# Ledger of designs, part 95: VH-VL binders against q0aze0

Target 1, 268 residues: q0aze0
Amino acid sequence: MKIILVNNRFKENTEKKAQEIAGQLSALNVEVIIDNGLDEPYAGTVDFIMVLGGDGTMLRAARRYGQRAIPVLGVNMGTVGFLSNIEINELAEYLPLILREEYSLEARMMLEVAVFQQQSLLTRVFCLNELLLRSNSPRMLSFALEISGQKLEPYRGDGLIVSTTTGSTAYSLSAGGPIADPQLDAFIVTPVASHIINKRPLVVSPEREISLHLLEEREAIIGIDGQIKMDFGAENRVLIKRAPHPLLMVNLKAKPFFTSIDRSLQRQ

## First folded at step 4 (VH-VL)

Design f28 (framework fv_bermekimab)
Fold by ESMFold2-Fast, scan of step 4:
Structure f28 (fold): chain C 268 residues (1-268), chain A 124 residues (1-124), chain B 107 residues (1-107)
Amino acid sequence: as target 1 above (268 residues)
Amino acid sequence: QVQLVESGGGVVQPGRSLRLSCTASGFTFSSYGVHWVRQAPGKGLEWVAAISYDGSNKYYAESVKGRFTISRDNSKNILFLQMDSLRLEDTAVYYCARALYFDTTGYKPYFDYWGQGTLVTFSS
Amino acid sequence: DIQMTQSPSSVSASVGDRVTITCRASQGISSWLAWYQQKPGKAPKLLIYAASSLQSGVPSRFSGSGSGSDFTLTISSLQPEDFATYYCQQANSFPLTFGGGTKVEHK
């Protein structure tokens, strides 16, 4: 059995904990590969991915490994989050179940984002939460949104979010989008500070293709899961569709999504 | 606290082989990609080779491909560069460098720590 | 291969001067660019990464700007310790490539 431990190198406490866990797993004849995000993703075959950290570390793991159909377990390291399943102090209790492959998997849709310059593909990335198009200056953007060949009336404002259902509680929520059951597959299209008063969030089929481009030259960027930034100009176009594979999240412990999110929002 | 120390440089004859080493301390060596960068006397920097944190991926400059081999020993915190079929144009100070791959940069390498360098020169 | 062209190859300046160094990529590299400082007989030191992010411990008089193919390193008020050679490096794709260097020297 080969397991990747994904952690955050910029938190020294998590690095020490990753080494401890790697030692424990090695003692059980498990081969361990540590991924702290400072190098390219491991290219070899692996059986399981264990993410040590908060939601940010899980988002990174999903971008690096989410399309490989490998079970991914989120282990919380003390920060409250929505993407972890167990706490670090529970790992020893659940480890025998992991090694016997006695767990259920929950499929979470991902986005495939393709960025073009004119007719040439510049890059293709995957993400678990969202793509954010935003202005990088005080000036509002003017941009076109097309959904499966249907051209909508132009958007004017600070930007737009195209989110998965998992991402419904991230940036989309802050911009006025709905809370969605993460087990449903859908795109949530949420305007950011629209100057057109009647632009509403849209919930659309995951089989739709979404296209965005600027109608005026402006300083803009696209953001992926709040972690990757790319320059976006009038010569660029982005195409968003459902990724070929969902992220396979390990469920060892029932985590009631709706009561958890409700309590989190009431504490704010 | 982070340190990289190169060794193994010296005077060599053309066509011969030489093995450079870089010993790392003050950080978790097995968590970082590491690179070799060289600098000919009075000239600029030239990237030579790279190896991923686990040794699974290796990259080489075209000028050294087929002649140089990069490897690492994570148990001893040592990076190696095996240099075969050495040519006069390989004369340079060889630096080892630690690479940073931030998510915000899309996994692109920047060199935050460098060794002091080891000189490779040729006798007549 | 992506070619990195630096200009000027040398610049003469006095303490307190504003110094600007330019780096041009032969193709688009987004913001995947770093700047290094090298003093004679020493290893290079990272100053700026991702085109504009200041490395921890580097004085705020250093700043980077640019995207795509044109990039600039600026030293707002040159200090005695800033007389050195500066290199840009593209991190977009392998093989990694450096600019030819810009020597900042006394007038």
Scores: ipSAE 0.000, ipTM 0.424, lowest interface PAE 11.2, mean pLDDT 86

Design f29 (framework fv_bermekimab)
Fold by ESMFold2-Fast, scan of step 4:
Structure f29 (fold): chain C 268 residues (1-268), chain A 124 residues (1-124), chain B 107 residues (1-107)
Amino acid sequence: as target 1 above (268 residues)
Amino acid sequence: QVQLVESGGGVVQPGRSLRLSCTASGFTFSSYGVHWVRQAPGKGLEWVAAISYDGSNKYYAESVKGRFTISRDNSKNILFLQMDSLRLEDTAVYYCAKDVLYHGSGSIYGMDVWGQGTLVTFSS
Amino acid sequence: DIQMTQSPSSVSASVGDRVTITCRASQGISSWLAWYQQKPGKAPKLLIYAASSLQSGVPSRFSGSGSGSDFTLTISSLQPEDFATYYCQQANSFPLTFGGGTKVEHK
């Protein structure tokens, strides 16, 4: 059995714990590869991915490995979040189940984001939560949104979010989007500070292809999962579609999504 | 330098055929939809045909449907308009023009780069 | 087909004047309208696209407004180089259609 241990390079406590866990797994004849985010993703075949940290670390793991159809387990390191399944102090209890492959899997859709400069593919990234188009200056954006070739009326405002259902509780929620059951597959399109009265969040089929481009030269950026930032100008176009593979999240312990989000909203 | 240059215009007889060409330079031709727009002497602009960036979608004005064929060669950066069964009413300066924005489905926003035009006229 | 009606067909103006040209679509075209300037013997030049987006390199005295079926091109202070014919064009659906043109000429 070969396992990738993903940890946060900026958290020393997480690095120390990763080393401790790697030692425990090696003692059980498991080959361990540590991904602290500094190097390229591990290119070889693996059987399981264990993510040590909070939601941010899980988002990075999903971008790096989510398309490989490998089980991914989120292990919380004391940071409250939605993407972990067990706490670090519970790992020893659940480790035998992991090694015997005695767990269920929950599929979570991902976005495929392709950014073009003219016809040239500039970058292709995958993400679990969302793509954010936003102004990088005090001036509002004017941009076009197309859904499966259908041109919508131009958007004016600070930006737009295209989110997965998993991302419905992230940036999209803060911008006024709906809370979605993460077991549903759908795109959620949420305007950011729109100057158009009738612009509402849209919930559309994940079979749709969404494209965005600027109608005016502006300083704009595209953000991916709140972690990747790319400059975006009028000669750029972004194409968003459902990624070929969902993220396969390991379920060892029941995590009640609706109860968790309800409590979170009452305390906000 | 971003430019489009038309060629192939000339004097024809009614019922004959003519092929116009438009050579692109200074931009990634294969990334943009391109158009043919004509203007009869002393008259306004009339859109004739368009082709998507990859050649998969083609569009025509009703007046030329079935007679004109638009095509492109992205390897050579050339746009073509094959004009069959020419009529006196086809007398015009023919311009080729580039979409202002990249498009995948044949949607048009505006035309920002235009050629100088090539004249198609008839002998009597 | 969507018919585009421009008014006026011609306007006589002096340098420094504010010139307004209107364009009406026979059906709704959202904001999918472009404006062009054409000088005698020359190809058209794009001024505005998506109803109000100013093309790079076009002077700020040109502005566009409107949505749905009614659109306006405004030249806030006419310059000598602005005497030309202006055309609107709908970009909502094929076939694409142009307005009849508005000639801005010297008084």
Scores: ipSAE 0.006, ipTM 0.493, lowest interface PAE 10.4, mean pLDDT 86

Design f3 (framework fv_bermekimab)
Fold by ESMFold2-Fast, scan of step 4:
Structure f3 (fold): chain C 268 residues (1-268), chain A 123 residues (1-123), chain B 107 residues (1-107)
Amino acid sequence: as target 1 above (268 residues)
Amino acid sequence: QVQLVESGGGVVQPGRSLRLSCTASGFTFSSYGVHWVRQAPGKGLEWVAAISYDGSNKYYAESVKGRFTISRDNSKNILFLQMDSLRLEDTAVYYCARGLTYYYKSSGYPDYWGQGTLVTFSS
Amino acid sequence: DIQMTQSPSSVSASVGDRVTITCRASQGISSWLAWYQQKPGKAPKLLIYAASSLQSGVPSRFSGSGSGSDFTLTISSLQPEDFATYYCQQANSFPLTFGGGTKVEHK
C-alpha cells in the first residue's frame, strides 16, 4: 500500500508529526509520500491520501489530488473545521481500519475552473469550495453571467461567488448564500454586495456550465478556495463546470453536519 | 526484507572514471528516493548525492558537483553513480541508502544502507 | 551549507551509564534531524528521525530531543552492544550534512 501524507510545513508542528507518522507507516511496510506543499504533486499512483491539518490543508489536497478518485482522509490537528473526520489522537485507533480498507466513502463534488485570455486557455484548476470574482479597487464591477447559454441581465456590485455545496459554509455563507447539504450536487451562485435589488443567490444543476466576464475595464481578481488569486480583466473569461470526479472523502467516524453548523451559527 | 547491494568499486588512477551500482530488493524501489553517502578511511560520513523516486530531481554535494552523476533504472531496481575526474580526496567506502519516504527537496533520512563498496587509488 | 557540530568527539563509558551526545546546526532546521549508529566495519543504522521518533526495532533506551538548532541523543542505560560511533544528520535542505561523529568507547 502507498499513502500520500499532505501537511503544511508552517502550521502547528504538523511537519514533525507528518515525519513521525510516515516513519510508523513505513515500519508497517506502507510506502509513504510526503506532500508539504513545496514541490509539484506526486505523479505516481497511490492507494490513499491522509491530510494532516485543518480545512485549508484539505482544500490544497483536493486541488492537487481530488480528481484521481483516491480515498482522502482528513485528520484534524486541533483546528475546528468541517472537512476533517478524525482527530490526530484517534489515528492509532483507526489505522488498522485504514490498512484493511474498512471504511465508507462520501463523494463531494468539485469545480473545474478554466480561465481564458481572449481565446487562449491560461490555466485550468480544480477546487472544492468556490470561485470568487471580486473587485480589487473601490470601484464596483459590471459583469456578465451566462448559465448554459442563457445570458442573464448584467450584474453590478462587488463580485460573485460560484460555490459547491461543500463551499456553502465558506465565502458563500458570508455573502448571504444558503447552507446546503454537502451530499447534494449543485452550484450555488451568490452575488457579493449587488446594487440590483432582485439579484438573489441561485441554486443550479451541477450539469450547467457557468461563464463570467467583465463588461467594463476594472481591476478584479479571481480567487480559488481563498488560497489562489489571479488577476482578471476585461479580456479574460472564466468557465466553470462540474469536475469529472468528486473528492472521495473517508468516513471512519460519524460527524453530524447539521448540528455542527447550527451550533456554529447560534454562537454568532 | 529490505536489501541494498553496492558494486563497482575498485582501485583507480587519478583523473579516471568509475561507475558504481546499487541493486535494491525487498521493497518497491520506484517509490523511494535514494542516496549515496561516503566515508573516507578513519573519517566521518559525508553525503554525496540523492535522486528522487522518479529520477526527475537530482542533488549533489558541492565537492562532487559537475564530476558525479546520479541516475536510476526503476525497471531493474538499480541506482547508479557515475564518477568522472576522480581525485585522491574521493577515496572512501561508498554506501547506497534508501530514503525513509518519497524524497522531497526538504526531506531525507537514509533508513536502510548497503554494505558499501571501496573506491581507492593506486599511485 | 548547514554545518552540523557534534560534541563530544569521544566519550568513555561503562555498561549501565547514561550517555548524552549533542548536535548543533549552524541555522534553524526545525525537527529535520536524524541520529545514526555505526559499528566498526559495518554500515550505519538509523536510530532516530524527526529529532525524537524511534525507528522500528530500536531499543527504548535510545531517545532524541531538541528542535531548531540544538539537539541531543540520550542512551539511558548503556548496553555492551551500544559501543559504537554515533552521527547526527540534518534533512532540512540540500546538501544533506552529517555531524563529525561521537565515539562511545569502554572506560
Scores: ipSAE 0.006, ipTM 0.501, lowest interface PAE 11.2, mean pLDDT 87

Design f30 (framework fv_bermekimab)
Fold by ESMFold2-Fast, scan of step 4:
Structure f30 (fold): chain C 268 residues (1-268), chain A 124 residues (1-124), chain B 107 residues (1-107)
Amino acid sequence: as target 1 above (268 residues)
Amino acid sequence: QVQLVESGGGVVQPGRSLRLSCTASGFTFSSYGVHWVRQAPGKGLEWVAAISYDGSNKYYAESVKGRFTISRDNSKNILFLQMDSLRLEDTAVYYCARDKYIVEPTAFYGMDVWGQGTLVTFSS
Amino acid sequence: DIQMTQSPSSVSASVGDRVTITCRASQGISSWLAWYQQKPGKAPKLLIYAASSLQSGVPSRFSGSGSGSDFTLTISSLQPEDFATYYCQQANSFPLTFGGGTKVEHK
């Protein structure tokens, strides 16, 4: 068995904890690769991915490895969130189940984002929560949105979010989008401070393709899962579609999505 | 210098064929959808045909469907209009024009770069 | 086909005048309308796209407005180089169609 341990290099004790866990796994005859974000993603084949951290670390792991159709387990280290399944102090208890492959998998859709500059594919990235297009200045954006070749009326406002159902509780929620059951496959298209009052969030088939470009020369940013930012100008185009593979999340114990979101909303 | 240059116009007999060419320079031709637009003497503009950036989608005005064929060679930066079964009503200056954006292969927004035109006319 | 009706067919104006040209689509075209300027013997030039977006390099005296089926091109203070024929063009659906044109002539 070969396992990738993903940790956050910017959290003070996570690398020490990752080394400790790697030692424990090696003692059980498991080959371990540590990914702390400093190097390129591990290129070899692997059997399991263990993510040590909070939701942010899970989002990074999903972008790096989510398209490989490999089980991914979120192990929470201090910060409670939606994407972890067990706590770090429970790992020893569940480790035998992990090594015997005695767990279920939950599939979560991902986005494929392709950014072009003229004819050139500038980058292709995958993400679990959302793509955000937003103005990088006080000036409102004017931009074109197409859904499966259908040109919608121009959008004018601060931006737009294209989200998975998993991302429905992230930026899309803050912008007025609906809360979606993560078991559903759909895109959620949520305007950000639209100048047109009747522009509402859309819930769209995951088979649709979505494209965006600016209609006027403005400074804009494309954001991915709140972690990657790139400049977006009038010479750029972005294409968004369902990624070829869902993220396969490991389920070792029941995690109650609806009671968790209800509790979170009560605190705000 | 962004430029489109048409060629291939001339005097033709009704029922014959003619092929127009449009050569692009100063921009990445393969990134843009392109159009043919014509203008009869003393008349207004009439859209004729368009082709997507990759050549996979082609569109025609009803008056030319089945007679005209639009094509492109992205390796040579050339747009073509093959005109078959020409009629007197096809007399016009023919312009090639670049669409403003590439968003989808099927989307077009307006024509921001135009050639100077090539005249197609008929002998009686 | 979507028919584009442009009015007036011609207008006589003096330098400094405000000139308004209207364009009506026979069906809804959202904001997918472009405006062009054409001088005799020359190719058209794009002025405005997406009904109200000014093309780079076009003077700010040109502006476009409207959505759905009714659109307007305005020249706020006519200059000598603005005497030309103006065309609207819908980009909502194929076939693309142009208005009949408006000639802006010197008085």
Scores: ipSAE 0.006, ipTM 0.482, lowest interface PAE 12.3, mean pLDDT 87

Design f4 (framework fv_bermekimab)
Fold by ESMFold2-Fast, scan of step 4:
Structure f4 (fold): chain C 268 residues (1-268), chain A 123 residues (1-123), chain B 107 residues (1-107)
Amino acid sequence: as target 1 above (268 residues)
Amino acid sequence: QVQLVESGGGVVQPGRSLRLSCTASGFTFSSYGVHWVRQAPGKGLEWVAAISYDGSNKYYAESVKGRFTISRDNSKNILFLQMDSLRLEDTAVYYCARDFYTVRGVTYYFDYWGQGTLVTFSS
Amino acid sequence: DIQMTQSPSSVSASVGDRVTITCRASQGISSWLAWYQQKPGKAPKLLIYAASSLQSGVPSRFSGSGSGSDFTLTISSLQPEDFATYYCQQANSFPLTFGGGTKVEHK
């Protein structure tokens, strides 16, 4: 068996815990690769990915490995989050089930984001939560939104979010989007500070293709999962569609999504 | 002028190893993802493996996964394919190909190809 | 894996003919489809990418169309240099896959 341990290099206790866990797994005849984000992703065949950290570490793991159809387990390291299934102090209890491959998988859709300059593809990235188009200056954006060839009336405001259902509790929620059951597949399209009174969040089929481009020259950015940003101008177009493979998240214990989100929202 | 030149093909015995190389010139090699595509005699094209511009992402066809390893040396403008546990069905002309407009993601289109190097088997 | 089915496997044509080659994906691939031309003993050459975008240096008689699962390559007026084998390729997801090829040959 080969396992990748993904950890956050900027949390000092996380790298030490990753080494400790790697030693325990090696003693059980498991091959371990540690990915702290400093080196290239492991390129060989892998049976399992264990993410040690919070939601941010899981988002990075999803971008690096999510398209490979490998089971991914989120192990919480003391931060509050929605993408972890077990706590670090529970790992010893569940490790035998992991090694015997006795777990269920939950498929979480991902976005495929392709950015073009004219007819030229500049980049193609994947993400688990959302793409954010926003102004990089005090000036509002004017932009076009097209859904599967249907051109909507122009948008004016600070930007737009195209989110997965997993991302419904991230930036989309902050911008007024709905809370979605992550077991549903859908795009959630949420305006950011729109001055148009009747622009509402849209929930659309994940089989739809979404295109965005600016209608006037502005300084704008495309943000991915709140972790990557790219310049976006009037000569650019972005195409968003369902990624080819979902992230396969490991379920070792029942996690009540709705009570968890309700509790989180009461914290203020 | 973009050029890709494969080498390292030859006659090999089943179960043995062989390493193919592809030398790139005429473009900034470190800015492009590159691929290996093979073609068995008289048959169609089969994608084998891909590596991103910086080597951070590697991809393999199911038929070669665990047996072949793709790598690159950006300081020398060379792409490699290490082929272990070779089988008769690996008989093919192996092409290296450049990914069209790759920066960080890959487009998965092949705008320039090498001339190919032949891998065959004997006793 | 996404299976790519090309039809026909071969077509006999004369110079000046309109030739249409079809490619079908076993699942939706949006516009992530390329077409290649291969002449005997030579490497393939990219003709069309993103289903309908003509590669620089490729004659305008070549065109591509389609999206989702059904795609076509059209040669509006076949020239002597166009007798070759043509392949479609899906660029949607790994593993990348090619169609079986269509040989365009003299009548």
Scores: ipSAE 0.006, ipTM 0.436, lowest interface PAE 11.3, mean pLDDT 85

Design f5 (framework fv_bermekimab)
Fold by ESMFold2-Fast, scan of step 4:
Structure f5 (fold): chain C 268 residues (1-268), chain A 123 residues (1-123), chain B 107 residues (1-107)
Amino acid sequence: as target 1 above (268 residues)
Amino acid sequence: QVQLVESGGGVVQPGRSLRLSCTASGFTFSSYGVHWVRQAPGKGLEWVAAISYDGSNKYYAESVKGRFTISRDNSKNILFLQMDSLRLEDTAVYYCAKDTYYRTSGYYVFDYWGQGTLVTFSS
Amino acid sequence: DIQMTQSPSSVSASVGDRVTITCRASQGISSWLAWYQQKPGKAPKLLIYAASSLQSGVPSRFSGSGSGSDFTLTISSLQPEDFATYYCQQANSFPLTFGGGTKVEHK
């Protein structure tokens, strides 16, 4: 068995904890690869991915490894989040189940984001939560949204979010988007500070292709999962599709989504 | 050693009912979604119905909706298809097919199939 | 419903030939596509899932490519056991739909 441990090198004691867990796994004849974000993603075959950290670390792991159809377990290291399944102090209890593959998997859709300059592909990235198009200046954007070849009326405002259902509780929620059951596959299209009063969030089929481009030259950026930033100008186009593979999330412990989100909203 | 074995096919008259069964072995039946896929003689494959690993979700092709009922018994490792109001268009080999992913609801690909059971009409 | 169109409906080939089969979806399905092989009197066998991922135990001469609406199955060097009918299937949404099939026959 070969496991990747994904951690955040900048979190206090996380690096030491990753080494401790790697030692425990090696003693059980498991090969361990540590990914602290400094190197390129491990290119070899692996059987399991264990993410040590909060939602941010899980988002990074999903972008790096989510397209490989490998089970991914979120282990929380002290911050409350939606993407972890167990706490670090529970790992010893669940480790035998992990090694015997006694767990269930939940498939979570991901976005495939392709950024073009004219006909040339500049970059292709995957993400679990969302793509954000936003103004990088005080000036409002004017941009076109096309859904499966259907051109909508132009948008005017600070930007737009294209989110997965998993991302419905992230930035899309803050911008006024709906809370979606993560077991549904859909794109959620949420305007950011739209100048047009009646621009509503849209929920569309994950079969759809979504494209965005600017209608006038502005300083804008594309943001991916709140972690990657790319400049975006009038000569650029972005194409968003369902990614080829879902992220396969490990369930070792029941975590009821709706009661969890309800409690989170009460605490705000 | 994954094995799916269909039974219950046979010769029926139009408008009658028939119940197909699929017995599973070699995997944890209660952890996988299972499907019925049919193939008319000399024709291609047609997906018919699906049931989630715990039986909570059921899906049907439009051509059989309201006439066919999918169910499962996880204690006996058996999948069922109750076929009511049978039509000549229902003539086919019916295959039981196993979903690929363990306890998932979002990815529908068939890694193992049974040998099939023939449903045909006397006249 | 998402309609899946396969071409050709049949192809005559010899051992050692490169064979390509195409599949077109009536709507974008991203990479939610699988390929199956079926021999006469037998159940189908999964070859490729997620458009390009080779199923365990399937020979490397089989490969899949494509995304969105256009997909291709390639057999790089046809073997005697590869004479069969091949089907694509969209896994994107219910109802699940199959292509009409492509029969690979001896010349």
Scores: ipSAE 0.000, ipTM 0.402, lowest interface PAE 18.2, mean pLDDT 86

Design f6 (framework fv_bermekimab)
Fold by ESMFold2-Fast, scan of step 4:
Structure f6 (fold): chain C 268 residues (1-268), chain A 124 residues (1-124), chain B 107 residues (1-107)
Amino acid sequence: as target 1 above (268 residues)
Amino acid sequence: QVQLVESGGGVVQPGRSLRLSCTASGFTFSSYGVHWVRQAPGKGLEWVAAISYDGSNKYYAESVKGRFTISRDNSKNILFLQMDSLRLEDTAVYYCARELYVYSSGKTYYFDYWGQGTLVTFSS
Amino acid sequence: DIQMTQSPSSVSASVGDRVTITCRASQGISSWLAWYQQKPGKAPKLLIYAASSLQSGVPSRFSGSGSGSDFTLTISSLQPEDFATYYCQQANSFPLTFGGGTKVEHK
């Protein structure tokens, strides 16, 4: 068996804990690769991915490995989040189940984001939560949205979010988007501070292709999962579609999504 | 300007090893699948191997499976082909080629840009 | 493996001629076929992908047609720069396979 341990080198105690877990797995005849985010993703075949950290670390792991159709387990090491399944102090209890492959998998859709300069592909990235288009200056954006070739009336405002259902509780929620069951496949398209009074969030089929471009020369950025930022100008176009593979999340214990989000909303 | 430059070809003895390299420039290498295609002198094109954009998926022609290994280094924009147990029938110009990426769904295993090739031949 | 058979292996033509090259797959490949042009001593150039889609920058005299197992490349009015060898390639499944090539040469 070969496992990748994904951690955040810059978080307190995460690298030390990753080394401890690697030692324990090695003693059980498991080959371990540690990914602290500094190097290129491991290119070889692996059987399992264990993510040590919070939601941010899981988002990074999903971008690096989510398209490989390998089981990914989120192990929380601090603040409670939505993407971890077990706590670090529970890992010893669940490790025998992991090694015997006695767990269920939940598929979570991902986005494929392709950014073009005219007709040339500049970058291609995957994400679990969302793409954000936003202004990088005090001026509002004027931009065009196309959904599967259908041209909508122009948008005017601070930006737009294209989210997965998993991302419905992240940035899209803050911008007024709906809470979606993450077991559903759909794009959620949420305007950010629109000046057009009836620009509502849209929920569309994951088979749709979404295209965005600026109608005026402005300073804007594209944000991916709140972690990657790219400049976006009038010469650029972004194409968003469902990624070829979902993220396969390991489910070792029940996680009550609706009660968790309900409590979170009352505290915000 | 998109450019692919192969290197590492030369004269070898049967049974030896050789490593080919292909250096990419003018595009985001890490966003594209890349392939090796060879052509024996005076003969047609033969597909050899492929590697996905992130290195997670690799494919080989039956004639080279178990002898050749494809790999890539996205931080350096380099594609490699490690050729072991070389045989006389491996004599060819080896091209690296980039997969086409289009705005539509469907199969994308087409080659929009190619290098100039590097010749692998035998001392006899 | 999917075998790709090209016909003819060579054709003699004059500038202004209509040239037709055919490619047959040993099993169904839907529309997942490309056509390439190769000039002596040079790397191949993509002309057509997905059976009928013209690659950007390729002259409109080149066209592709077909689906399933039978495909055709047509050059409507041959130009001096079109004397070359042409290859088909299936993109349906691995291993990817090329046709044997068709040489378009001067009469």
Scores: ipSAE 0.013, ipTM 0.559, lowest interface PAE 7.5, mean pLDDT 88

